# Designs tried in a protein design chat: VH-VL binders against o60147. Part 329

Target 1, 175 residues: o60147
Amino acid sequence: MLEKNKYLYIFRHIQTNQVLLSQGNVLKKTALFQLPYPLQKPVAPNGMRPAKLRKDHWVPLLKVEFPNESMFQSVFMQLLNYRKYRSVQPLTSDLLKLPIPVRRRKIMRQEVPNTIADLADILNKEKFPENSVRLQLSDKSDSEYADWPPSVQIDSEEIKLSRGFREKTTVDEAR
Below, E stands for the ipSAE of ESMFold2; O stands for the ipSAE of OpenDDE; V2 stands for 0.75 times the mean of E and O plus 0.25 times the DockQ between their complexes.

## First folded at step 15 (VH-VL)

Design og2 (framework fv_lerdelimumab; at its last look DockQ between E and O 0.46; V2 from the best seeds 0.51)
Fold by ESMFold2-Fast, scan of step 15:
Structure og2 (fold): chain C 175 residues (1-175), chain A 121 residues (1-121), chain B 109 residues (1-109)
Amino acid sequence: as target 1 above (175 residues)
Amino acid sequence: EVQLVESGGGVVQPGRSLRLSCAASGFTFSSYGMHWVRQAPGKGLEWVAVISWDGSNKYYADSVKGRFTISRDNSKNTLYLQMDSLRAEDTAVYYCAKDEGYKSGWYFDYWGQGTLVTVSS
Amino acid sequence: SSELTQDPAVSVALGQTVRITCQGDSLDSSSASWYQQKPGQAPVLVIYGSNNRPSGIPDRFSGSSSGNTASLTITGAQAEDEADYYCNSRDSSGNHLVVFGGGTKLTVL
């Protein structure tokens, strides 16, 4: 059974490679405010629709299990902060020479490696007890984006979920 | 409840320095970015500077870059703005403002009452 | 300066609807947030992320965004709504992270 506020759920966008963080196993529309680049244009006079969360476009990247809610909250908040301030870092001369759409795609593609590196950096800084943090990836090779501290145990089994992080089906109560 | 209390404003001559403080309470100060926003008498709001939750990232408006330094002391829940080489154009009420912190949008959910800085000879 | 553009003044009759607009290139990639400022007081956040209300803000305040334009709507304006209103967004064109509109003075007649 899932315990409240002990798991961090990290999602990846199938097309843009952008990342969303969630403290629940189901993404909420408000999670889209984490993104520096919108996925859909807002409503325009030509009748375009407002931005919507398409849950089918977000797949599991990584699940982190913490020993308690305090450790979870500390790491979760720090990850959100790392991502927010990374989004406003000055662009390199090389990136500034690229057309805006190409530049944005290149930046977006780096969100998975960056998020994994950020997580490792935070965990190295916090010095949690040995093997206290359990990491489970959808693609185990993504663990190679960082060097992990002794506090981290990487699960040998990959995430095999069909829709986000829905790990359990609700029981069918025939009525 | 969230409170931001500013101090350090006053009358100062051009070319001199002044340091503003903002004492924060009612939230986990070390988890949020903090901003300074100013307002000249009878004018609109102008963003001045931001400091990240851990103090490692700082950004400034072009009008103050090189003259102002934003800093924080998370052990004291206090935000600072060191203002050097002051100009008449820096005359304004200075507000400290709390970043909402976890959205990509940059907006301020709480503001201090403001402290008036008057740069005059 | 890549500031957002607002009309300097607008009036509304008590109980009627008023819409305040904010325009700028930054709004194509960032949501607008809105602040109410009464004389001698600090600004108060009334709308964030285009159309979300903080706790304590009356439901007569709403927001919308379309392209490079954001709007704050007050339905059934009350006397206490008389104030200056400012929009802000992230400045996506450079490293000047936050940009404000010039402000709109709302008079409730």
Scores: ipSAE 0.440, ipTM 0.778, lowest interface PAE 2.5, mean pLDDT 84
Fold by ESMFold2, look of step 15:
Structure og2 (fold): chain C 175 residues (1-175), chain A 121 residues (1-121), chain B 109 residues (1-109)
Amino acid sequence: as target 1 above (175 residues)
Amino acid sequence: EVQLVESGGGVVQPGRSLRLSCAASGFTFSSYGMHWVRQAPGKGLEWVAVISWDGSNKYYADSVKGRFTISRDNSKNTLYLQMDSLRAEDTAVYYCAKDEGYKSGWYFDYWGQGTLVTVSS
Amino acid sequence: SSELTQDPAVSVALGQTVRITCQGDSLDSSSASWYQQKPGQAPVLVIYGSNNRPSGIPDRFSGSSSGNTASLTITGAQAEDEADYYCNSRDSSGNHLVVFGGGTKLTVL
């Protein structure tokens, strides 16, 4: 019997640093529903849900391989819930003194480190076997946002720069 | 003194709509996520919805998703719950609650006294 | 499952110690909070973050956590402690952000 998906793909927006979680290596337009409700100004970098997915604006942040589908589903849903929880947290006093656009930009700049920290927090609480979770980053220094449990093996090879996680089509396939 | 005062409850027929309001005072309303929690007669507490400080993020319990809309007006320090397509099981006292936030946990430090919604034919 | 389980009723003799528990597969017991509700009144927060007591709550109220279980302990129960008690937590496995237990009615004898 074939194994269902056990891979988590995380994308970062090149300008806003917002994060999108994906079950596949290609973003679908419906992933945009993870972003805040659209305002009157839908263009980037306003940080709100745009009308159109610009795949060239979203680059790989990290990829995680889990031991099985059940573990992937658990971690994926927990990450989504951590992000929802953070989105409704009270503002700090330093943010309240800023104009709303500046305030939103500061909040968005924390999505990458916060998502990485939340992933590590979830993995530290789970009792996965040693080296059973493979983590690959686009920038290995991003691993410094968190303390990783023994279950996590950080891949020595970074994700290659490209438009996404997808492999390029060959000349023969494009003909 | 933090105060939360709900209003807009009443008796309505199934399938109709009702809008609840929660007037907030005594704190910086625009810095907090706000919640609705309901309690059916003789039953326990059920979380209904939350809205972020600026209204750009909204989340709902499965039982109300697609029927209820949470909103806020920070210039009036007011939280709203628009309830459409009401059902008998929506009969409850509706509370608004302030979340202080705490380390991945919920810290509802202030609650209103509630407003009763009765859905009956 | 995402339901938080509480015993429906618990009794304690005046001046004695009682423990009310909250259990669930998805309960983050280290982040659980506890609410007291008296008849006809709104809930009142008595414990947050598993073991922290808000200002104005008597020190006879304490909280603890272990695994998927959170506990509220009332040491030296008094007549005014007779109430319903609810725990809550995040729903880590679903799209509900807040999950309440079914409540425990505490009777002080």
Scores: ipSAE 0.666, ipTM 0.824, lowest interface PAE 1.3, mean pLDDT 85
Fold by OpenDDE, look of step 15:
Structure og2 (fold): chain C 175 residues (1-175), chain A 121 residues (1-121), chain B 109 residues (1-109)
Amino acid sequence: as target 1 above (175 residues)
Amino acid sequence: EVQLVESGGGVVQPGRSLRLSCAASGFTFSSYGMHWVRQAPGKGLEWVAVISWDGSNKYYADSVKGRFTISRDNSKNTLYLQMDSLRAEDTAVYYCAKDEGYKSGWYFDYWGQGTLVTVSS
Amino acid sequence: SSELTQDPAVSVALGQTVRITCQGDSLDSSSASWYQQKPGQAPVLVIYGSNNRPSGIPDRFSGSSSGNTASLTITGAQAEDEADYYCNSRDSSGNHLVVFGGGTKLTVL
């Protein structure tokens, strides 16, 4: 079993492109608390925080291996804070001109690139040792959303995670 | 001219409640997040809470979470802080501060003059 | 740690230059802001985004950042610059969204 305490997994929702952060390769129900309440308007459309976690609706976005849990925790909390910061800011005039459903979709579409950019920004500031952080993406092209510091080693192989769950095994691949 | 005017401070006993208000003028109140920041006598500044421009999102410092409630009425250009279960350590001058963002960072471009809250037996 | 560390007190001779530094393990120095507070008064923003000066703030105030440090520099200190100075940045601890430094008392000699 992997040492979950030093691994950051980020999942995206297959429909909404919402993003959940996870410590370890199994998405927990408590991760839903990262999502805005359904009653929060206009940024959070109804249903943004489902009542139940449907793990099969979440696919892996990226995996980050940190040297230790402390570094993981630091980055994890900063990522949450970046998200919170964005949630407090007013909508741009451009967004306000759009119908609410369109606006919501546009906002949600930005969650993935924003999260990746946030991660890169945080890591650039943390100044971790060279090649001490290993980043693996489900789609290598997603690495283009940001400039990564020398501390980050991008894995040439894409992650092979099951929806909302652990890395795929040989048994999983045979399905 | 931007103006922020806090009110509602006073002396209260521990366990009691107090509600602070901040009257804003000179800017489009509904377009900005608002913060509460406090300063204990002779001490430094401590961030307390933030509310989004439309009131849909609220966040608190751990020290006040579950006890304080930030709210706003954009029709009245007023920010509020409901303080319940007050403790001695809550004694401070409470400032309302206007939110501004720079990239992914926070800063406060305008502050009120503050209102003093004293929690003592 | 999400704490921002400042020297509690510094002094500068009139007309001279002084630098106040803010340091934190996870300090977002690029977005650091600085506030001046005089006795009995509310804080006043003097620098934001590391090196941006608000309107009305004298040009003798400047900001810089490097690594996990942010600095406020007063070039040609004036008597009226005697005050407490606080840095501010994002908090990475989860206890706050933002965090202030402990403050630096600047004395102008």
Scores: ipSAE 0.400, ipTM 0.788, lowest interface PAE 1.1, mean pLDDT 88
ESMFold2 (binder alone), look of step 15: mean pLDDT 89; pTM 0.924

Design og20 (framework fv_lerdelimumab; at its last look DockQ between E and O 0.27; V2 from the best seeds 0.42)
Fold by ESMFold2-Fast, scan of step 15:
Structure og20 (fold): chain C 175 residues (1-175), chain A 121 residues (1-121), chain B 109 residues (1-109)
Amino acid sequence: as target 1 above (175 residues)
Amino acid sequence: EVQLVESGGGVVQPGRSLRLSCAASGFTFSSYGMHWVRQAPGKGLEWVAVISWDGSNKYYADSVKGRFTISRDNSKNTLYLQMDSLRAEDTAVYYCAKDEGHKSGWYFDYWGQGTLVTVSS
Amino acid sequence: SSELTQDPAVSVALGQTVRITCQGDSLRSSSASWYQQKPGQAPVLVIYGSNNRPSGIPDRFSGSSSGNTASLTITGAQAEDEADYYCNSRDSSGNHLVVFGGGTKLTVL
């Protein structure tokens, strides 16, 4: 019944490729505080407020099912910590040649492969029971960004939703 | 040659403010995350704060969150730490540190000489 | 807890091998870096990424890690190696981004 605490939902922004982590299948506006590059300018000079959340701009990247809340909390906190760590790492030499807006777009594009790699790294180090973690992706090829431990079972079914983790609106066939 | 030179330390009364500066040279300052690390007299190293390459991301130790503000001016190759509401337990040598970056951990390859902050009445 | 534990003091005879250890849960998911600090001086990086040595650091310094433990080994200790040694890692608990060990004072006899 209280099984929401066993799922990690990961979303991708359709324009920027930035990633958001959520413990529910619907994004809350507070999740926007995770973004290293906010979608709007900070309101306070020494702080930031979440941008207006446009749920139609976020699509499923992957869903992770854990056997219990303790494992979910451990992995979720470590992923948030990895995001903070990455946000303060130095720029590569290739990025220095680019104008700042182009540079930021290139950095944002790497959030998908980075998040997947970080998830796999955490799961490899935590030594969870065999087949205890179920991973379902929107695009199975994204699983190739990492080597997965025996604790992970990758679902043969892809996430087929086109917006968030909500059902796609039915439309008539093109005629 | 990489150099980090801290300044702005001194003796201040509890509740007052102090601003530290760190002048950087010998590397592309605007490309690196920068940290403040402190050391109380006779004690160990304690991480204080970090700022990303462009200042978009800032993180603080719980002991200073809400009181200290890290900032940078890439045009001047300078890192700052604004310390408000100072407490006796903030007494320490404050070091500026450069993070060279590493895939799995911290890589503080250069440290400044440190600047002493003494909070006493 | 992300706190890193180091013994406060260790001694080694001149020319002998000494191992300084750092222990904590954060080391299960993050590599350790090691810093040498002499009295009145700033820390100097001697090992990063668990086992990498920066340019200019003598070959006698090496690092290793296993599970929740990281070690700094000085093979053939010299008088100038007498110093305080600190380890650090990423904070696995999420409370801080960086965590340091309490430091180990090395005395070369």
Scores: ipSAE 0.775, ipTM 0.902, lowest interface PAE 0.5, mean pLDDT 86
Fold by ESMFold2, look of step 15:
Structure og20 (fold): chain C 175 residues (1-175), chain A 121 residues (1-121), chain B 109 residues (1-109)
Amino acid sequence: as target 1 above (175 residues)
Amino acid sequence: EVQLVESGGGVVQPGRSLRLSCAASGFTFSSYGMHWVRQAPGKGLEWVAVISWDGSNKYYADSVKGRFTISRDNSKNTLYLQMDSLRAEDTAVYYCAKDEGHKSGWYFDYWGQGTLVTVSS
Amino acid sequence: SSELTQDPAVSVALGQTVRITCQGDSLRSSSASWYQQKPGQAPVLVIYGSNNRPSGIPDRFSGSSSGNTASLTITGAQAEDEADYYCNSRDSSGNHLVVFGGGTKLTVL
């Protein structure tokens, strides 16, 4: 009868494109622990853990509704672990060629496509019923980063932003 | 050639601290994640900790979390393990290991010779 | 933390084929790697990515995986293959990241 949380919310940073995972539609300050330790004083846009959560700097990327809380918890933990595994991987040869500040920026910019690909990889490996997982994106073109299993139904409507900065949409077309 | 050389092991009493070092050469140390793995005498391998290429991400086994700190100095090509509040159960040979990287698993292609830590009263 | 289970000991006659197994739920989503360890020595990687052999490892060593089980196969076992063998994987159920099996002592008769 009573349902606990079965929704995954994913946010991106408007400047760095870093990703935070959340079980609520409002980020808690503790989500910042998903970001790397400071190498020096935390400053944007270096991607290091800031002292404060600036809620106006984080916008929705996607929302997922699972059939139940147990399936949500499993996918949520796996996504957190995928991010940890990636964080300790060796640098690729193309990253090694870059100066360290440029390298860090490129790593941060990869978080959006990597997180979407990881979500799809997890969902492809899980045996969820057909059309039982509902996916809603802020930008439908982001679904192109992955091949989705039959269990996923992509919502026809994008997440409507109240007025946030989007790296892919910075102006109204009617300007 | 790739070389990893651990040092800093010894005999200490419970509750004391010890710092291990792993000197790396023959590869671009600063581009790899590095691990500590331990082995109690006559026992199997137990993963201890990992640190990312620039030191900004660190993860620990539950048995050492809050007591051990992994760190690195890329200017010295050296990996460290600070071990505080040592217990008898921490008695082991400690290895450092290099992860070559794999998309779905681990690939520890080079290991040091190990350094023995003995914690006894 | 996830458990990887290995038989503690197996034996093989010289020149025969042996299979060492590693079983655990994490292997459904993680590839395995395999390490050979001789007394007084550091581990040596013999298989990664479940079925890939690093350069310098004899081709009598091979790996496979199915479901929650990974296997290390030695065809034509030699006396020098006598060692402890460990598998490892990612940790699907916790934050350990790396899990090792308990090890299998291979005796070549």
Scores: ipSAE 0.798, ipTM 0.904, lowest interface PAE 0.5, mean pLDDT 87
Fold by OpenDDE, look of step 15:
Structure og20 (fold): chain C 175 residues (1-175), chain A 121 residues (1-121), chain B 109 residues (1-109)
Amino acid sequence: as target 1 above (175 residues)
Amino acid sequence: EVQLVESGGGVVQPGRSLRLSCAASGFTFSSYGMHWVRQAPGKGLEWVAVISWDGSNKYYADSVKGRFTISRDNSKNTLYLQMDSLRAEDTAVYYCAKDEGHKSGWYFDYWGQGTLVTVSS
Amino acid sequence: SSELTQDPAVSVALGQTVRITCQGDSLRSSSASWYQQKPGQAPVLVIYGSNNRPSGIPDRFSGSSSGNTASLTITGAQAEDEADYYCNSRDSSGNHLVVFGGGTKLTVL
């Protein structure tokens, strides 16, 4: 079994492309609190915060294996910080020209590349040992969203998608 | 010159409500997030709440969550803090602070003079 | 929420150098900012982003960071530097975005 404490899974919503971070390969309900929206309920599909976690709506975006839990925690917290920061920043002039619903959708669509870029930025700053961090993506092309430091080894294999859960295993394939 | 001027403070009984205002000038108010920070008498600074530039996002300290509501009117360059169900521990000078930040952190480049809120029986 | 810890009080002789340190887990993931507060006054930003000075802040103020710590250094302390100093950092726990240290009272001797 995988050591959950050193694995970062990032999930994306299949419709909205919103992003959730997870420690381990199972998406928890509490992950919804990561979404940068006020407690006042915007319910999906309004492109805000879903009322409930529908695990079947979330698919793995990437998996990161860290050397230890401490490194994981550091990166995890920084990712959350970056997300919160973006949530309160002014919109660009281009976005302001768009109707609110369109604007919201566009912002949400940027969460995937932004998160990937954030991860790369954080890892570049952390200066972990060479090839000490293993990155696996559901789509290899997503790695192009950022420049990765030498500490990151990108896996040649893509993640086998399992909605809201771990990668597909041999057992899963036999179903 | 950037100016932030708080108002609305006073003495209030526990369980009551109070609404604070912060009048902003000297900068493009609608382009920045705004914060409330409070300081109990003789104590340190405590972050209370933040509101995004357009009011679309709000965050609160756990100590005030569910009781306080931060809001803003960009047409009036004014920040508000609605304080409901006030408690004795809410007694403090309340500062409005202008948000400024970068990827690595949050900070407040400008502060108001503060307004005193006293919650007592 | 995460906590930042500071020494409650420090002293420095006039013209000497003093370092005020802030410690907390949030500093591992975010830079610190520092505020000076004199009695009866609002806080004033003196350092942000670990080591950036706002306009109007004397160059004797500087900042540094290492691991889970951040420090404010006053090189050549002046009498007017006597004040309370607070550190802050970003906080990602819960709904908090900012956390302050407990403050350090600096006395200039």
Scores: ipSAE 0.157, ipTM 0.732, lowest interface PAE 1.6, mean pLDDT 87
ESMFold2 (binder alone), look of step 15: mean pLDDT 89; pTM 0.929

